# Ledger of designs, part 136: VH-VL binders against Cytochrome c oxidase assembly factor 8 (COA8)

Target 1, 167 residues: Cytochrome c oxidase assembly factor 8 (COA8), of Homo sapiens (Human) (q96il0)
Amino acid sequence: APERGAERRDTAPSGVSRFCPPRKSCHDWIGPPDKYSNLRPVHFYIPENESPLEQKLRKLRQETQEWNQQFWANQNLTFSKEKEEFIHSRLKTKGLGLRTESGQKATLNAEEMADFYKEFLSKNFQKHMYYNRDWYKRNFAITFFMGKVALERIWNKLKQKQKKRSN
Key: E = the ipSAE of ESMFold2; O = the ipSAE of OpenDDE; V2 = 0.75 times the mean of E and O plus 0.25 times the DockQ between their complexes.

## First folded at step 9 (VH-VL)

Design k49 (from k32 with heavy chain A99D P100S F102W S106Q; framework fv_ebronucimab)
Fold by ESMFold2-Fast, scan of step 9:
Structure k49 (fold): chain C 167 residues (1-167), chain A 121 residues (1-121), chain B 111 residues (1-111)
Amino acid sequence: as target 1 above (167 residues)
Amino acid sequence: EVQLVESGGGLVQPGRSLRLSCAASGFTFDDYAMNWVRQAPGKGLEWVSGISWDSGRISYADSVQGRFTISRDNGKNSLYLQMNSLRAEDTALYFCAKDSRWLYGQYFDIWGQGTMVTVSS
Amino acid sequence: QSELTQPRSVSGSPGQSVTISCTGTSSDVGSYNYVSWYQQHPGKAPKLLISEVSKRPSGVPDRFSGSKSGNTASLTISGLQAEDEADYYCSSYTSSDTYYVFGTGTDVTVL
């Protein structure tokens, strides 16, 4: 399989992805998961002679990544906040404290949490449907541009072969 | 200078059609999403329609869905709004607005001065 | 289509601070940092005042600042001046099939 570039990670203590060592041999690299979205950011390598079409593809991918990161960061924070509020409310209703006798966070069992998950998914159904709709549109656009870039590269390679045969 | 100039507004009878144009200059038109925003006399701003740089993504406000058609001609640096089945409630100043981004907008960094559309008998 | 909720009007004296709220939903203001603010003087086109919640375009004084918490974005005008008397609109990107939603607008009066 072709080289995917420098995607190494260092787990000490913050967890850091390594950058491409040589400038000209650099590829896109993948960072550590964002603490809020849990998605890994992609840092795009920019060639010195990037075509306008390649620039459009890169900008679309960067824009889609920013959109995706923001959506999931806010979704995860909302989920965590509402989950904590739900647990707190249920424990208060049951007359229980926020901590167990062992000092751990007090939790609800799977049956009790099922109510939370059902309500959370239900009330967020429309929002997730809109997200999926936009996600499909963005992926179709990215695929379309990837196809255009691939055709441009094939055309340039064919042009070089023709020039070489003519010379 | 980056500029947007709207035209095509006027007085029109209910049920009739009108076509608005927006001429862009000073930037690479085909790299940005474009929008129409309207404002009824003495009222607030209402987003009407948006179109991506390549016309691949088009959206309309519910109030105009099925009646208005947004389009663009990148070769002429022009944006259009075809307005059919016009209603009195469509009376407004119509602004052309440029998005800050190539394919999907986040905010309107450049606005035209607007063209007035009055729908009355 | 839903609008972002703003107060009808806010007022202040020269040199004071005023804050305008802009309340949306989890599908717009709550999900994205794509909130913008526009200033409109009578008879003129709107002008971009703040983008991406808190970023000022070139030429906008630092007296104008933006912030966001949950589903509510805010515009604060410090050191209020007579020239700040205008209508102010917030706007947000939305994850629905529409690109944008505008706020109801706020009239700022300098008394």
Scores: ipSAE 0.233, ipTM 0.697, lowest interface PAE 4.2, mean pLDDT 83

Design k50 (from k32 with heavy chain A99G L103K Y107W; framework fv_ebronucimab; at its last look DockQ between E and O 0.03; V2 from the best seeds 0.00; counts 0 for: pae E 19.2 > 2, placed apart)
Fold by ESMFold2, look of step 10:
Structure k50 (fold): chain C 167 residues (1-167), chain A 121 residues (1-121), chain B 111 residues (1-111)
Amino acid sequence: as target 1 above (167 residues)
Amino acid sequence: EVQLVESGGGLVQPGRSLRLSCAASGFTFDDYAMNWVRQAPGKGLEWVSGISWDSGRISYADSVQGRFTISRDNGKNSLYLQMNSLRAEDTALYFCAKGPRFKYGSWFDIWGQGTMVTVSS
Amino acid sequence: QSELTQPRSVSGSPGQSVTISCTGTSSDVGSYNYVSWYQQHPGKAPKLLISEVSKRPSGVPDRFSGSKSGNTASLTISGLQAEDEADYYCSSYTSSDTYYVFGTGTDVTVL
């Protein structure tokens, strides 16, 4: 399913998680998959002496994660609903019941389901195009601020050495 | 308790300015996007403006674009709305509203009681 | 600018169910699961009833339920009670420059 590919991009998923990491942790945490988006949320570490630039980066990453989870939760709900409607419609056209003799939901073979997947992707093309554009914009911004934070940390270490020598 | 308290409303003449404030308490203010929503007397709700937790994203309704300025001071747990070039149609009860943590434009789970702005000559 | 369309009023007897529709477009209700519902009693601030189409915040009775189909969201109030008499607003995230939109509002009358 395309949702797994999106989860593997750049490792970290987005969104708010119910998982509660240990209070003394100094590392980011990866929580369990969100029921609706299937993305694994990241619980971001907040250092006690976080600089304004570090705070901006962390909040941007959190906002991006939540935005990404919102989009895929919506797409997963729409996908599930339209999949069931497609199966129902095809079974009715074939004059078949919605459940097998054993009581389980009837389904279609892989070739028939391929028609659904093609139609779903085509129907949602524009929405996914705008999502991809926004995803790249957000990830570019995050990478930019990661670079700025790295430079800030290097300069702070150099300034600290200069201050010790002047004392 | 989580609370939002608006202030700064009043009677003002058209073309004048007014500054609304919203004092927040009971939550970590700088983790949340904040919004202004207004309601003209006897009318429905109208979203006015929103600002992200770090002020990095700001949006305005078309009806106020260029006249109103939203801002926040995370050090004072306060949200502001600078309202310039006020018009009679800006007459409304103005609510401060909080969204969920690190989300923008999603929903508003805590609302203040509002501050009334009346624009009349 | 744009508004989500709601019926002007609905009514029901105590114990009955009422459903309020909220019709938007593919740019808001149709594309995003950030439909929310608010209850407003006269002279009071709005109160969040439903977020993310169907999620109830803590303290909201389970007789309030939400759903969505296509460009239309619905709020259902089952077991209607006298205190449910109020105005109800839907809202949605939108991908336009106006990042948020409210519905026109629905007056719910009990009896």
Scores: ipSAE 0.000, ipTM 0.475, lowest interface PAE 19.2, mean pLDDT 79
Fold by ESMFold2-Fast, scan of step 9:
Structure k50 (fold): chain C 167 residues (1-167), chain A 121 residues (1-121), chain B 111 residues (1-111)
Amino acid sequence: as target 1 above (167 residues)
Amino acid sequence: EVQLVESGGGLVQPGRSLRLSCAASGFTFDDYAMNWVRQAPGKGLEWVSGISWDSGRISYADSVQGRFTISRDNGKNSLYLQMNSLRAEDTALYFCAKGPRFKYGSWFDIWGQGTMVTVSS
Amino acid sequence: QSELTQPRSVSGSPGQSVTISCTGTSSDVGSYNYVSWYQQHPGKAPKLLISEVSKRPSGVPDRFSGSKSGNTASLTISGLQAEDEADYYCSSYTSSDTYYVFGTGTDVTVL
């Protein structure tokens, strides 16, 4: 028997994107790290018989993932931009060029960079506190609904046990 | 075609109540946070209230806290704003606005045309 | 809730460039890359011009550009045209419970 669809596959325009989950996955799928946040996204499997409670839990987890991705992409971008600006400002103040003799970007030593790190952490202290507060609230909600889903599943198993004993 | 259509505005006396509605179409309404934004005649934009996709997070501007209630009915693709104890300073055009999926408080890509609320004796 | 500070008005001639500043605090513009700009013509709903500090939605000309430095975001309109005469509002995400704030608005006049 020849391979089914082999001729059609050979003429297919493109393969599956590296960011797409495998077809017919019965589990959550973990993707490659995001360019900006450096976090690996989870692609959530949607069961055919997903309850409204399970759907709410999944959406809360998806929303929390998006919020977390956005926060860290923003944080990393801001850090990189402000670090670059600080280095350029300090090099200009010293009368130094932006490139070394080897053509690489000129950098400051660790002692000079300590001022930047201290300033950045201090400036972002309240932002990180609000992030932690929101992280706590979001995980509390997720844990609460995980508990509800677990109770729903236990109740459904108890109902099945009752039917098994009755029949 | 993504569309938001506001209704329910009108002339109302101070101290009374009014309920605004926003009908959404062309997108999966229950995946998006929704917002009310108002603009007094000849004045700037003021964010009034926002609600998450599941109604689990709700926020209000200080000027309306305790008087206004935002709500949604995902089965009807509708957003509501219950306005109680209305004041002359609540006179404004009220816009319904939608942002991108799961990016709360970031920006509003789709706006309705607004519904006018006039609070006058 | 505090508004973001914008100049009341800016003006320019066709073909010139104008820049609108939007000044906030370290808890909004200074901390988050969620600055947006909206254009509003008289009698019309606001239209998104710029999101995430510098991203243009489909259909917005590249004459419109956004940037941010510290607590101040800027919208620059190059090659000013008569159709650009409108009110412009900045906005930002904030980490407080009232998660969104608009700027005071700027009236752009094309002379």
Scores: ipSAE 0.352, ipTM 0.723, lowest interface PAE 3.3, mean pLDDT 83
Fold by OpenDDE, look of step 10:
Structure k50 (fold): chain C 167 residues (1-167), chain A 121 residues (1-121), chain B 111 residues (1-111)
Amino acid sequence: as target 1 above (167 residues)
Amino acid sequence: EVQLVESGGGLVQPGRSLRLSCAASGFTFDDYAMNWVRQAPGKGLEWVSGISWDSGRISYADSVQGRFTISRDNGKNSLYLQMNSLRAEDTALYFCAKGPRFKYGSWFDIWGQGTMVTVSS
Amino acid sequence: QSELTQPRSVSGSPGQSVTISCTGTSSDVGSYNYVSWYQQHPGKAPKLLISEVSKRPSGVPDRFSGSKSGNTASLTISGLQAEDEADYYCSSYTSSDTYYVFGTGTDVTVL
């Protein structure tokens, strides 16, 4: 009896891209697209003299990135699964096998697939609305903290210039 | 009212299987990741398994990997844990725990009362 | 899986402040602000006290506060009350294959 290879259910690892930026880099690095989310992860640089505000910004960016990675990895997996199920069900309804006579994977035409996409988008509409809302909230928060950090940096530069003029 | 109710616990022999269920009410179940957390008698909390809101992502603790299967039926607002090859160390109170909306890794804001699983010869 | 390190027990008199530490690693507590705290009374389910290091859910008294520095999170209970006698657990998200890690738990006793 052939050992049915245990399909390693690819437990979507928390896909932090194994991309490690060079240790000496003083910049943020963009990794290759994650295999599940298709989003490019950013490796954030941590300065030696990071201010509390800069740290807060960095962490907020990291959390937002992780949130996006989780969401899209999940959505892509669900989409792929539902798409495959749709194809299989439709082929079965047509009395067609999963493979053609030539051994190729049987596919549906563009019109039939359009029904799937319409249904999928309709079903997930509310989910996408909530995602978009939260995406905007997070990005507005990030932008706000970016502004604060910029102001802090300006202020620190001005203080340093004043101290140099007084000496 | 937001509520989680676990069921399916009991006494089982080692090597046997058990299926836990968690019934959810009072919230949109299909928007939230769900988790199983267990607590052995007189011990701390241990995360067991998690499933995303639409089952696209699933994860397990190393201690249960390959033996337990988490699943959900959003039409029934239900979470399940199929436990196979049960061991004495699996003896615990099993909690169903709800995460925040569209977040897989975060925190658990709602907990059930738990269902007791006892694995004994 | 490595648990987050908590003190086994903490005690205080009514009205005092007590602090529970939760020490993790750079892959969990140090990387994300997804530290949560739970209170568990004997024979009860855990209750969320703090999310995201310092956020209190509705219905949680303001005497509970959370903070984090480096790889260590802290829960402070100010104005300790008899009802605060319970087990307290921290938790963190982790980017490893295990998505959640709990602390070892702390027994808080009111003297």
Scores: ipSAE 0.486, ipTM 0.828, lowest interface PAE 1.3, mean pLDDT 90
ESMFold2 (binder alone), look of step 10: mean pLDDT 90; pTM 0.929

Design k51 (from k32 with heavy chain A99E P100G L103H G105S S106D Y107A; framework fv_ebronucimab)
Fold by ESMFold2-Fast, scan of step 9:
Structure k51 (fold): chain C 167 residues (1-167), chain A 121 residues (1-121), chain B 111 residues (1-111)
Amino acid sequence: as target 1 above (167 residues)
Amino acid sequence: EVQLVESGGGLVQPGRSLRLSCAASGFTFDDYAMNWVRQAPGKGLEWVSGISWDSGRISYADSVQGRFTISRDNGKNSLYLQMNSLRAEDTALYFCAKEGRFHYSDAFDIWGQGTMVTVSS
Amino acid sequence: QSELTQPRSVSGSPGQSVTISCTGTSSDVGSYNYVSWYQQHPGKAPKLLISEVSKRPSGVPDRFSGSKSGNTASLTISGLQAEDEADYYCSSYTSSDTYYVFGTGTDVTVL
């Protein structure tokens, strides 16, 4: 696809128009789902005149995304590993091979898998509670800094309007 | 292992064409912008061309504009450089380079070993 | 094509500090915080040392540091070691249709 139609912006120091950084959207964009976490990453656009506060917010959002991606990648890998071990154990008990005639992995029916899912969720209950706690803590921090950035932008606009009026 | 492996270089006469390939492994290829950077024997690095993750943004150095075409095939984890109307001054080692993650803004964090292109009569 | 200007060579003895300058214009180094530095040993591919003016990727020693003032970026190598003998290149994003420009390169000699 062609560019989003974003226009050049004048640079403050030189007065010359500038483009968004190459290979990055002039806006935040969402990538394809990660192979392990199944979450879509957000690639953050960095504006030319990013304030220290805006940078802090962006870095907090990026760090939170990394934390979230790692948590779910680890969780999904643990689930897949334990699921395979459970399936192999049950197939061995039944005297069945680990692969079908077509070379595909052998599986268990839904009733047999229900026991695994119940055990996995119970075993990981505390981990999920800690995840939810940290998730809310991180979102509170992000919301707080989003509010600060919004107030900074409002105040800067008001200062500029006041200067124009006093002329 | 995160790797980039270039191929397709060789000896070619002026005015002819050559196609370079870069095979990526060990990372999610379709999440990253890719670049070609060249280095003439005994000279410095020169950025040649770049392409975004979705092929939506493409750019070229003035020296190759209109002659070279960058492309990618995300399904094959491959980057390409089609070089037409080759000149003696295009003689260089051609590197495939990956742009970094969010904290390596506009930097090339992974490089291939390069493939040598020699344009001579 | 214009390139970012670096000194051709700098030299020092082990344990000393050296600084390499990278001078551009208001349309590249002066306008954007997208300056990177690369180390290249003979016969090897370049290796990323610094990104975004001053950030070190994992595995790069803290003796390497970057900074920028106006149109000039600088790479400082503290506590020079023999293995630091290499060519060093700066690079910057540019506001033109061309995405990046590299510096002319600096040969660092240790002893």
Scores: ipSAE 0.000, ipTM 0.454, lowest interface PAE 19.7, mean pLDDT 78

Design k52 (from k32 with heavy chain P100H F102Y Y104W S106T I110V; framework fv_ebronucimab)
Fold by ESMFold2-Fast, scan of step 9:
Structure k52 (fold): chain C 167 residues (1-167), chain A 121 residues (1-121), chain B 111 residues (1-111)
Amino acid sequence: as target 1 above (167 residues)
Amino acid sequence: EVQLVESGGGLVQPGRSLRLSCAASGFTFDDYAMNWVRQAPGKGLEWVSGISWDSGRISYADSVQGRFTISRDNGKNSLYLQMNSLRAEDTALYFCAKAHRYLWGTYFDVWGQGTMVTVSS
Amino acid sequence: QSELTQPRSVSGSPGQSVTISCTGTSSDVGSYNYVSWYQQHPGKAPKLLISEVSKRPSGVPDRFSGSKSGNTASLTISGLQAEDEADYYCSSYTSSDTYYVFGTGTDVTVL
């Protein structure tokens, strides 16, 4: 049997949504919020004359973005799953079904949900503290590389001025 | 060919010091983070320490913090581990391992053959 | 300091499938898709088998596959062969005070 081609669009292995920035862009492009992390991805522009140091800075920023998106995608997934389990458990304890008589999804009031939010925040406190420290360290590394790139550009301009004057 | 060769292991008394070296070849050494991983005889793997491409980021396992010092010399394509105040529980085969990234790799794609450190009286 | 939990041993016959679990916490396996697996034969250095949960380096056959669900990663060896008899270690990136944590290791025996 002759085959009719089929195409499928997939997300990244980390669960981050894939997006296609405009073609021929000469600047960084900001995409729509990722379905899982709810963060807006940045597509980095690659200059034709990118230096090795500029490449390291760009890769560091890309890796930091991927790390950040993976963390929040997994956190949001965990939150959603545990929230649904909590609601299901409490409704079962009350002898209520998962749907209302009108067919809508059954829910708990804000006071009943307070226990879940307190437990979730307490349970994840240490993890979020470590995340914040790593996030801070990554941003410091990016800032240092930005400084090195800026210094490289200044020195290149100074060297060009010297060559022009010596001619 | 990409290769890592460790040296400097041996028999040492508790409380003494030892310095390990790792010679790298076949890749651009200053583009990758480097790590030390150890394995006690008949036991599992334990990450010991890591250092970024420019020595700007260094970290240690809690078990060796304050006693061991990781360093690198990019001009010599070499990684080092200075081991002070050695304990019997530091007895292990010490592997040099290359991360796949320059600042904070997430896996080790190249490993050395290891150098044996035995701490006993 | 931290260590990922693996079964001590797993056994199977040639041609069968075996699965090794690797259980961590929400701050390592549960937070990132940065799980790797290493194969170690007696007297040899570990060799990278799987990276980033499910990616195979060149030369690693399709018989080896990786997956992850929540705080647990798994390595599956299908079509088990005699040369697969080795120790297997998982590893994960973490944002804690240490950047890497290894699993306790699993001895795979081919009966």
Scores: ipSAE 0.456, ipTM 0.758, lowest interface PAE 2.8, mean pLDDT 84

Design k53 (framework fv_ebronucimab)
Fold by ESMFold2-Fast, scan of step 9:
Structure k53 (fold): chain C 167 residues (1-167), chain A 122 residues (1-122), chain B 111 residues (1-111)
Amino acid sequence: as target 1 above (167 residues)
Amino acid sequence: EVQLVESGGGLVQPGRSLRLSCAASGFTFDDYAMNWVRQAPGKGLEWVSGISWDSGRISYADSVQGRFTISRDNGKNSLYLQMNSLRAEDTALYFCAKDTRFSYGEWAFDIWGQGTMVTVSS
Amino acid sequence: QSELTQPRSVSGSPGQSVTISCTGTSSDVGSYNYVSWYQQHPGKAPKLLISEVSKRPSGVPDRFSGSKSGNTASLTISGLQAEDEADYYCSSYTSSDTYYVFGTGTDVTVL
């Protein structure tokens, strides 16, 4: 099932959807939400004269996106699987079938589902805390690196402007 | 030739300090995270510490936290491990290892040194 | 820090397939596709066999394959050969202060 869905959506390793930006775009492009992570991927424009520093920033952003996409794809899969297992277990305990008379999936009431959500959040609290810390550290590094790239671009523009003025 | 060469190991008494070095060649050192991995005689691999390409991200195993300090000098293509308050349980072959990808995280190690032996004994 | 759990040993005859399991938690193997496998012969440094669950580095034969289901990753060695006799370690990125953890290791014996 998951693989059939992945085949329909062009996906790379780590579950990131593939999307073609507009033909004449000279900027980064935001694609549609990924089927598994439900996050929008950024497709990075690669300048013809990309500096080593710019390449490092782009790769850092790409790897951070891949890390983030993997985490949420696996988290969503785990949530869906455990939710279905919880519903199945509770329905079995009540002596009820997995489907209603109309053929739809049988569900639990809001109060029973609240038990699942509380258990899931409690079980995953530490994992989410570490994820958030790592996410902030990564974004801090990206922001710092973006600052370095911005300074490099300003310096290069000033140098080119001076050269053009002297000619 | 792509290689990592460790040095600085030896026999040291408990409570003393030792500094390990790892010299890198054949690849762009400042593009990759670097790691120290140790292996006690006859035992398995234990990750010790990792450092991002820009030294902005550093992490340690619980067993060495507060005692060991990882650092790098990108201008010299070198990685270091300062080991303080050494214990008998730190006795191991210490490997220098390169991450496979440009990243500040620690994913996989594609290049390993031969290792340098650290023996902590009285 | 917690290690990933591997069987202590597995064995097989030449030409057979062996599989080594690597069981972690939802915070490592279960959350990320950053599982690696290493081969270590006596007296040698480890060699990367598989990264990102199933990707082979250049020079690693296709008879080595990796997979993952839930919190368990697996390394399969098909067409087992005498030179495959070695220690094998899995590893994973982890959502913790450590960031990286190795498995307990598995001794593969070719009978």
Scores: ipSAE 0.569, ipTM 0.786, lowest interface PAE 2.0, mean pLDDT 84

Design k54 (from k32 with heavy chain A99S F102L L103Y G105D; framework fv_ebronucimab)
Fold by ESMFold2-Fast, scan of step 9:
Structure k54 (fold): chain C 167 residues (1-167), chain A 121 residues (1-121), chain B 111 residues (1-111)
Amino acid sequence: as target 1 above (167 residues)
Amino acid sequence: EVQLVESGGGLVQPGRSLRLSCAASGFTFDDYAMNWVRQAPGKGLEWVSGISWDSGRISYADSVQGRFTISRDNGKNSLYLQMNSLRAEDTALYFCAKSPRLYYDSYFDIWGQGTMVTVSS
Amino acid sequence: QSELTQPRSVSGSPGQSVTISCTGTSSDVGSYNYVSWYQQHPGKAPKLLISEVSKRPSGVPDRFSGSKSGNTASLTISGLQAEDEADYYCSSYTSSDTYYVFGTGTDVTVL
């Protein structure tokens, strides 16, 4: 493909923090699943008049998403690597090669893989418990700040109503 | 410019207390987690304590748990470390260190120059 | 509680490359892409060199690069210069209540 300068908006990746071009939607955008974490990222819309409280809520949500993406990307990578190493080790013990004559990956049956799954789950149990604890803490904080933002918006609406009556 | 300035260090006898302060400037203090990291003379770095932006999450190294208390005053852009029941092993240069996020992260993007605490009789 | 393991010292000549390893466990380096590296010159505060395994802050030369494989992270300094002579520490986020663990530190000498 020839190298072109960015002349059109459609030649550059879209950022949801920019003004929404179609249908006055100006909303958060949900992307495709990340290839490593298998989670769909949310790209947050940043309004021009974002309050400090709204900014803190957005930061909480963005940081929670990044933390969640990182945890599952690493967990999936670790699972894949350890699974491959386990299969390789078991095939070597059985005197089998890593590939079949047709070039396909040699594999173990479900009974043989049960040992790997049991060990992997047991080994990672504490890590998953700490993940769940932090996940609940983060969601509690987000919910709390959603409530504070809602109250701020109600207060601002009341202030505007009072101002209109006094003018 | 972003800056952290520690104070309150000095010579103190074992069993006594000291209160360290860290004054922050050049950034919105209450948008970031803060930490204390120490370094004994000629030795490596040891994370001592951390506090989230809202003081809702606080953690300590096992070596100081129950003796040290981390706190912050977002209105004064200040971080504190109350050190009680000091031991000779607490002798170190104490650094104030800023996280780049609201909650704990694995890195410290800004460090102060440190304040020296010497625990000796 | 557990420290990350680094070599005590590494040496090289100007223009050469040196690599410092940082070995942890599956609960820190192996589980998270939150490995950072700090440079400390004698009598000075540590300075962030690398964050999130391989990200370089503004002002850090591209001679410094980071990577990770399994439970081991690595810092590579290419085109070694006299001013690179310092102590280097790795650090990682951990899944425990402690949050951070530092490496044992590596003394880099430029011969």
Scores: ipSAE 0.013, ipTM 0.599, lowest interface PAE 6.3, mean pLDDT 82

